Miniprotein binders against q9h3h3. Designs and how they scored, part 30

Target 1, 235 residues: q9h3h3
Amino acid sequence: EDGFTAEHLAAEAMAADMDPWLVFDARTTPATELDAWLAKYPPSQVTRYGDPGSPNSEPVGWIAVYGQGYSPNSGDVQGLQAAWEALQTSGRPITPGTLRQLAITHHVLSGKWLMHLAPGFKLDHAWAGIARAVVEGQLQVAKVSPRAKEGGRQVICVYTDDFTDRLGVLEADSAIRAAGIKCLLTYKPDVYTYLGIYRANRWHLCPTLYESRFQLGGSARGSRVLDRANNVELT

## First folded at step 18 (miniprotein)

Design QH4
Fold by OpenDDE base, fold request of step 19:
Structure QH4 (fold): chain B 235 residues (1-235), chain A 102 residues (1-102)
Amino acid sequence: as target 1 above (235 residues)
Amino acid sequence: EVRKLFEKLIKLFERMMKRIEELLKKAEEAAKNGDTETAEKYLEEAKWLAIKARIIIYILEEMAEQTGNEEFKRMAEEAKRIIEEVLKRLKEVEEKVKEARS
């Protein structure tokens, strides 16, 4: 990956966060409407800026699905950022344990499984599987990036409430695998995102806590999950 | 390529600052009119934009550190000063909205 690729993607994501989202909210919309919504807004055809011939005429930042149990609780992100800045000024050592403790202290515990897929049928099929799993309650919330003009890979994000709950993180991996997704998954806590920590940072912090690889005939989860911090397989 | 990214981030930061100022003004106006619900909505949106703006600053600071580019360092420092002023303003508006609730 070229230098600062992650920061490029972050800049694009933050710009997308400012534009309208296409949302299916299972709390307010009947599950029976999901298939029609997926057919209307396939992520491979929804364009970032509302290109001619796309399902959207206006810019779309994200396509998202909210489950019945979805409750947005981001914790004290402002307090987290203030504490982070104070920590940097203090000159104290910064470790993954430091970030974990900051996240716990400020209740910023959300994280996400990430997958990158080329635009097309495979992406739309993967998204449909995830969206169904969210609506059925196996997952809480997910989003997918719209198609860029350059035709680059699109990202699907599947969120969990607590990156410190290893079982919850693994359950989400299992649900994603059960939806038929076989690509590489990486898990990143949102605390790293909120603090602008990407790969190759000055503190040598790895924002990826887990990696999931699909395996035929493996564990009941259909994947091998690696704990990157400890370099241990969890499955 | 690095310069292009840095400039993209600065432009995004500037857009966020402009939007925050607009939102804070709308929140103050809503609070003055006794529409505390609308004021809080604008305030919450402004808070989230401020969070994202701080993320941009962290990225800018990291890029400046990794590249050793003194121009990038100066620009990141300026952005940091701007966000600190915005955060103070946001707190002032938050207090005004609280006062309007009482």
Scores: ipSAE 0.864, ipTM 0.933, lowest interface PAE 0.5, mean pLDDT 93

Design QH7
Fold by OpenDDE base, fold request of step 19:
Structure QH7 (fold): chain B 235 residues (1-235), chain A 105 residues (1-105)
Amino acid sequence: as target 1 above (235 residues)
Amino acid sequence: TEDEVRELFEKLIKLFERMMKRIEELLKKAEEAAKNGDTETAEKYLEEAKWLAIKVRIIIYILEEMAEQTGNEEFKRMAEELKRIIEEALKRLKEVEEKVKEARS
C-alpha cells in the first residue's frame, strides 16, 4: 500500500460510520428472514450514497449482521487514547508489546479479520456465507462496506472479541473458511485503529497480526495462518 | 504524491469539522433532554458524542503521523489546533455529563 492509502480508507470508514447502517440483528429478527434480507441488500448493489437504481435510496455507511451472542463492548477506548498520548509524551520506547499491554489494561481487545473483494457475485456470495455463519453463532458480528462510486474493492470485517485469544482468532478463521471464502485474510486489532496506527508508522508497528491463506488439502482448517509478529505459522 | 497528501489532509479537516458539529449538536440535545428529565435520551446522546470524540482523536493522530512523515509544519500546526478544539469539547462533554447525573438523582 503506497503512501497514505490506509489512512484514506480510514477516513472513508469514519465518514461511513456517521451514516445509517443496514443491520440484520439476529437477536431481534428471526433467522428465517436472513435470506430475504440478503437478497434485498446484496452488498455489491447497495451504494454508499443511495445511487439511482440501487436497493437503497439513502446513504448507507455499512451493512452489518449481529449474532445472538453479540455484545458491543469496546472497553475504555478514551482511556486508551489518553494513555497513548501520555506514552508518546514520555519518550518511552513503543513496541508491539506496549500496544498489547495498553489494550489489555484498557480492555480494548476487539479485532477483525479483513477481506477485500471486488464488487460482484463473489463478494455477495462471501457476504452471504459470513452472514449465515454469524446468525448460526459461528461468528459474532460482521460488516461489509457498500459499493463506492469508483467501483473499488469492498471490505468485509469479521470481528472477534479478543485479539489476544489466539484460539478464538483461529476459530474465526476456520469459520470464515468453512463459509467457502478462499481469499487472503488479514487480522487487525482495533487498538491500532483507535490509535491511528497504520502501515509505515514512525514506530514501525505492524497493525496486521495474522495473515490467513487458503490451502487446498492442507490442515482441517483449510488455511495457513501466519503470525506476522513472530513470522511463525500457527496451523 | 504531494497532491494526494493534500487531498487527504483536506478530507480529514472536513471530516473533523463535520464530527465536531455533530458533537456540539449532540451535547445540546443531551442538555435539553436532561432539562426535560429524559436522562435516558440524554445518555444516548452523550454516548454518541463520546464515540465521535474518539474518532476525532483518530483524525488528529493521522494528521500527526502525516506531519511526521512529510515534515509539513502546516499539518503539525493543524493537528495541534484540532487537539485544542477537541479538548475544549471534551470539557464541555464532561460538564453535560455531570448535568445528566444531577438530573438522574
Scores: ipSAE 0.867, ipTM 0.931, lowest interface PAE 0.5, mean pLDDT 93
Fold by ESMFold2, fold request of step 19:
Structure QH7 (fold): chain B 235 residues (1-235), chain A 105 residues (1-105)
Amino acid sequence: as target 1 above (235 residues)
Amino acid sequence: TEDEVRELFEKLIKLFERMMKRIEELLKKAEEAAKNGDTETAEKYLEEAKWLAIKVRIIIYILEEMAEQTGNEEFKRMAEELKRIIEEALKRLKEVEEKVKEARS
């Protein structure tokens, strides 16, 4: 296989989950404070472990913004995991439809649009645009990784509450593009993350449900979205 | 390659140990909070412990996939051992949860 690159990144992400987060919570913080907060904590300068010269002196796992209407509902992830383990013992085939049904049954419906950017102005600008869209109510919740010790690409995650709601997922894509973001976006349902399923898996499942490419032109969306499961263009 | 797979294995084991240590700390804190009548704080510690247990299972799933793809029996045996450890911790978590419920009443 390719040396389990995605699994290395997953391990790093889970370690980051355990460290403190920098959060702007619109449910308890006035929107007028957002620009100052963004200027204080640009993701290209907030360091993972509090390096000298960074705005943070303590470790930071994630930088996050919660919208005013954010109401988390992760579903029954423990039940999902138990059912998954039983299914593998049963000998029944595992298909994309199997994963979809498992997610629906346990109400583990959240998913996320992902983008990867190098540290610098483009990353900070993209994050600021996403954060504003969350506070303004076009998006519900987003997070961005801090700058790693060695440097390298960082990730912005923009969550949606139901991956089976195709229109809602596409509306989130539109809101991201309206924030001026032109890079490739990929959409991954959280069910794959909770079951430890990455691209090089034994079942040949594709954890990426949609891809979005920026397209300036006559399209009302400003992007071209491909359904990876069915290999068809949605826009 | 082989070195990259070994590095991932060791990284996962270290992460598992860190998560289990935190789960134990959270369970102790939940018991202490409940004994002091602060059941709201105890419930927050229990919720964090439950989410860490979910992530521990993700570590186990990754290790099982590594065992399948490499044929390495060490990875398979380790995944089985880690699963036994988390199930024991979940028993303790449930016991603490019941203590918190008793304190609330």
Scores: ipSAE 0.850, ipTM 0.919, lowest interface PAE 0.5, mean pLDDT 90
Fold by OpenDDE base, fold request of step 19:
Formats: sequence, structure tokens, C-alpha cells
Structure QH7 (fold): chain B 235 residues (1-235), chain A 105 residues (1-105)
Amino acid sequence: as target 1 above (235 residues)
Amino acid sequence: TEDEVRELFEKLIKLFERMMKRIEELLKKAEEAAKNGDTETAEKYLEEAKWLAIKVRIIIYILEEMAEQTGNEEFKRMAEELKRIIEEALKRLKEVEEKVKEARS
């Protein structure tokens, strides 16, 4: 991703956050309705701005599925940002460890597995598998971007509660793989997003902590997960 | 790459403006709800405003990073200006939050 592509995607994501979401909430909606909802709102056909002939007439920012155990707890993001700004002004060295400690201190521990897919059957199938895994309680929450431009990739985000819990992160990878998804996955803590830290930054921080590659016949998890910070395989 | 950077800059500014407008609307609604004794509605609007303020700060951080990487003084000046704007909005948000607390008591 050359230049400010990640920042561009972030700006698009933040703009999408302001528009209405299509949500399936398993806490209030019977799981038996999921198939009908998925059929009504396939992410490859849902358009960002409600284009003619799309399932949506109004703008849609995200399509999301909330699991039964989903509780939005973002921690003290405002305090995190204030501490980050103070840290920058202090002139102290900033390391991945510094960000981890800030995240822990402010309880901003959420992170997400990300996958980018072209619009079409593979995307819709991947989303259906993820949505099922969320409704079945294997995953907590997931969202997918609607179709923005012809040929543009859509992103599926699968969240975990704690990026510092390696087992929880790996369990989510396993659940994604069990849903039949074989593409590359990257794991990004939300702390990096909240601090505007992307791939190219003055501190040389890598916002991607983990990378998962599908492997046939490999580990029981069906993937190899690389710790990018330590360059160590976890599986 | 220069055109892409400019496009991103313009996109970020437009997004900032939209978010700030929404924050102002939410603060007004929260204040009105508090005046009417609807503290639950007021708290809801304040929470949404706080989240938008978080996102506005992300925009500023992106602009600061763009300024650092490109050396573009326009981006730097804009980031500083936006930072002042959001700081003022956060003061107003705090004032409204205190009014909501007073209305709840």
C-alpha cells in the first residue's frame, strides 16, 4: 500500500461510521432470521450511497453482526488520546511497548482481524460464514464495508476484546478459518486507529501485530499466525 | 502521489467539517434535553458527541502525520487550526456535560 492509502481508507471508514448501519443483532433477533437477512443484504450488492437497484435506497456505512455476548466497551479512548498527545510533547521515545502500555492503562484493548476481498460471491460467502460464527457465539462482532466503487475491495473486520490476549486473538483466527475463509488476515489493535497510526508513521510503529496465512494440512487451526513485532510464528 | 495527497487532505477537511457540525448539533440537542429534564437523551447525545470528538482527533493526527511526511506547511497550519477548533468544542462539551449533571441532581 503506497503512500497514504491506509489513511485514505481510514477517512472513508470514519465517513462510513457517520452513515446508517445495517445491523443484525443476535441479542434481539432470532438466529433463524440470519439467512433471510444475509440474502436481503449481501455485502457485494449493498452500495455505500444507495445506488439504484441496490438492496438499500439510503446510504449505508457498514453492515454489521452483533453476537449475543457483544458489549461495546471501548475503554477510555479520550484519556488515551490525551496521554498520547502528552507523550508526543514530552519528547520521550515512542515504541510498540509504549503503545501497549497506553492501551492497557486506558483499557483500550480491542482489536480486529481484517480481510480485504473483491466484491462478489467469495465476499458474500465469507461474510455469511463470519456472520454465522458471530451468531453462533464463536465470534463477538463483525462488520463489512458496503460496495463503494466498481472493482473496489471490501473489508471484513472481525473484532476481539483484547489484543494482548494472544489466545483470544488466535481463537478468533481459528473461528474465521473454520468459517471457510482462506485469504490473508491481518490483526490490528484499535489503539493504533484511535491514535492515527498507520503503516507509514514518524515513529516507525507497525499497526499490524499479527498476520494469518491459510495453510492446508498444517496446524489444527488451519493457519500460520505470525507475530509481526517479534517475527515469531505462534502456530 | 501529490494529487492523491491533496485528495486525502480535502477529504479529511470535509470530514472534519461534517463531524464538527454534527458535534455542535449534538451539544445543542443535549443542552435542550437537559433543560427539559430528559437526562437520558442528553447523555446519549453527549456520548455520540464524545465519539465524534475522538474521530476528529484522529483526523488531526492524520493531518499532522501528513505534514510531517510531506513537509507541507499548509497541512501543518491546518492541523494546528483544527486542533484549536476541537479544543474549543471539547470545552463546550464539558460545559454541557456539567449542565446535564446539574439537571440530573
Scores: ipSAE 0.870, ipTM 0.932, lowest interface PAE 0.5, mean pLDDT 93
Fold by ESMFold2, look of step 18:
Structure QH7 (fold): chain B 235 residues (1-235), chain A 105 residues (1-105)
Amino acid sequence: as target 1 above (235 residues)
Amino acid sequence: TEDEVRELFEKLIKLFERMMKRIEELLKKAEEAAKNGDTETAEKYLEEAKWLAIKVRIIIYILEEMAEQTGNEEFKRMAEELKRIIEEALKRLKEVEEKVKEARS
């Protein structure tokens, strides 16, 4: 497509990482306070840089909810990056299997389901459902971008701790769908992010490992999940 | 387009500068906290600095891919220069980390 669109978004996300976050931490905050917090900080109203009339007067990079069981373990990302640089110098082939092995060797196993929604009530409602699922223990941790400009999409990220644990990734997908979310979801292992690998890369790697499409079966709320690396349906 | 690639390059350089400034500030704060005996606070500053260094490397990887796809030698030279800068900062980070460990013992 235009070659570097994903890299522009990555730069903006890394800048957002550096600004203050609005966090509801279930490990230190009673669950009964969640509804008030959600009403105070709807993602369609929280502004990236602090606009007049918004709930925030200062820049906000991300809005996040941490579940009671959230125990961060990012693995050896520094070692991962060093090994990646050595691999490129070695002349050995770089394949999806190589990336998977690097991630396993360095225990950089986290990944995230992503959804993109226009600002408005639908986004706020989706975020509220995800946030409740996190506080109730069906999901571990999630974040949503604030409003940056009119008509721009905002992103909700729902993290899982091990992209190689397909059951755990599918359980997270199911919890997202149970919150009433019907849009397309894509799953990206964090290893690709830490190595700066986006869709238009020289190795033709696909950073999207799984794709989830809502599929109504009878009265059930289900999804069809495709493994993009192996072109195999998991569900 | 060529303009969009140039804009990304400039955005990445500004972000690199912001991250490096924050790393330097965090290392100074970690040293000060350790000097005052607050090693827990010092370790928290060090962890934030380490995460910023990881992100700085991501910027460098993006620049390297831009250089590869465009053939622009300026991008390649900048990526090499930024790599030398972050390696020096990582050396200082390790030195501060050892100072924090000494204060703890």
Scores: ipSAE 0.861, ipTM 0.927, lowest interface PAE 0.5, mean pLDDT 90
Fold by ESMFold2, fold request of step 19:
Structure QH7 (fold): chain B 235 residues (1-235), chain A 105 residues (1-105)
Amino acid sequence: as target 1 above (235 residues)
Amino acid sequence: TEDEVRELFEKLIKLFERMMKRIEELLKKAEEAAKNGDTETAEKYLEEAKWLAIKVRIIIYILEEMAEQTGNEEFKRMAEELKRIIEEALKRLKEVEEKVKEARS
């Protein structure tokens, strides 16, 4: 185990960012067109790199749905990176509070719930439920990776606009669960992604801020959310 | 394994090269659009270039962590070289941005 598994995935994600995306944008497309779009582009059937010799063999980086109220606000990421570099050369301690303050100062507050599913009906069904929740306004923006040639697990990312707003993050978890999704969810603030900080980092920072588990025998909703930074259950 | 670490290193270098080529292309297009009076298009090219520069810095941060964890001097030297390259590109980006602002005014 070499300890760089997350970095391999990050490199693949950054490459995918540069390839064309398939987007349903509720801001410009009527909601009544969503079901046909979902049927045309199930993530288990959309290939990452295309098939040689196919007339529709174009690479696809991501499949995404933008909600009616989606307004991109990534904050001052360039300033965040500059401040991060200055901090590292200053000799000052780097703690979880340091990362939180950098994110707040530069308004880089977005984050995402992540789920990993094997290609197939379960993935396509989960994505369709998430996409409907986005178009209906319970979620703001989501994306899913297309199928790679090797057929490994695919990821659904559901974004929230402020990781420090615990209620907003919990509302997104609830909307995901209401779509019938029962798998493990992990929440990662985007600040860690922009600073290249993954699980086995030199500062011992934990990039997974929240973890959500669905309890089969629990309450009617059954969601159990753990704050990984403080080791405290929020539900 | 050592092979998986080497594979990551090579993957990051290829990605850096792809991103830098695109940044240079975008800066040329932004200058051309500004000369033709299309400053809105020029600004869109600059915005895309800025986002690619952010991602290039992420690649460098990953290489720096790889160098720290492995003690590999090749990774350290590469991270330093890539940092020099992106800083030069950022200087050119600022120069193009000023040209676009002058054209808008």
Scores: ipSAE 0.867, ipTM 0.935, lowest interface PAE 0.5, mean pLDDT 90

Design QH7
Fold by OpenDDE base, fold request of step 19:
Structure QH7 (fold): chain B 235 residues (1-235), chain A 105 residues (1-105)
Amino acid sequence: as target 1 above (235 residues)
Amino acid sequence: TEDEVRELFEKLIKLFERMMKRIEELLKKAEEAAKNGDTETAEKYLEEAKWLAIKVRIIIYILEEMAEQTGNEEFKRMAEELKRIIEEALKRLKEVEEKVKEARS
């Protein structure tokens, strides 16, 4: 991504967070209603601003699915940001280890697998597979961006509770692969998002911890996961 | 490109303004709800305001990084100004939170 593309996407994501979400909550809605909901709100047809002829007449920020075990816990994000500002003022060295410790201290441990897909059948099929995996309890929570007016790729985010739990991160990758997803996946902790840290930053911090590539017959998990910080394959 | 950087800058400023306006509205609604004894509604508005404050700080961090990478003094000055604005809003948020606590007791 050249220049500030990641920051542009972040600004769009934050703007989308202010608009209503289309949510399927498996805690309150029977799983038998999922297929009808997916058919009503295919991500490739749901428009960001409620364009004429779209399933939505009003703006939609995100389409989301919550699993039965989903409990929103963001930790102390305000405390994290305050500690980050104090750290910058101190002039102390900032490393990936520093960010990890800040995240642990403030209990800001959530992260997400990301995939980018063009609007269309492949996106809707991918989303349906993810949504089913969430409702079946293989994943906890996921969201997808609606179709933008400018077009471009839509993003699916699949969350995990703890980016420091390598096994949990890998289990989520396996569940995504089992849902039929074959594209490239990247894993990003939310701590980097909350601190405004993207690919190009003065501290040379990489917000992408893992990359997953689909592989038939290789690993028992159907993917190869690379630890980007250590440049080591985990599977 | 310079044009792309300027576009991002303008987008971030507009987003900041929208978020700050919403924070002010939420704080007012929370205070009104607290006065009416509806502490549950007041807490809901405060929680939304807190999340917007987090996102406003992210905007500031992005602007600070843009200033560092480009050397643009306008971006630096703007980031400093926005930081002062959000700090004042956070003080007001704490004051409203105290009023809500008093209304619950």
Scores: ipSAE 0.866, ipTM 0.931, lowest interface PAE 0.5, mean pLDDT 93

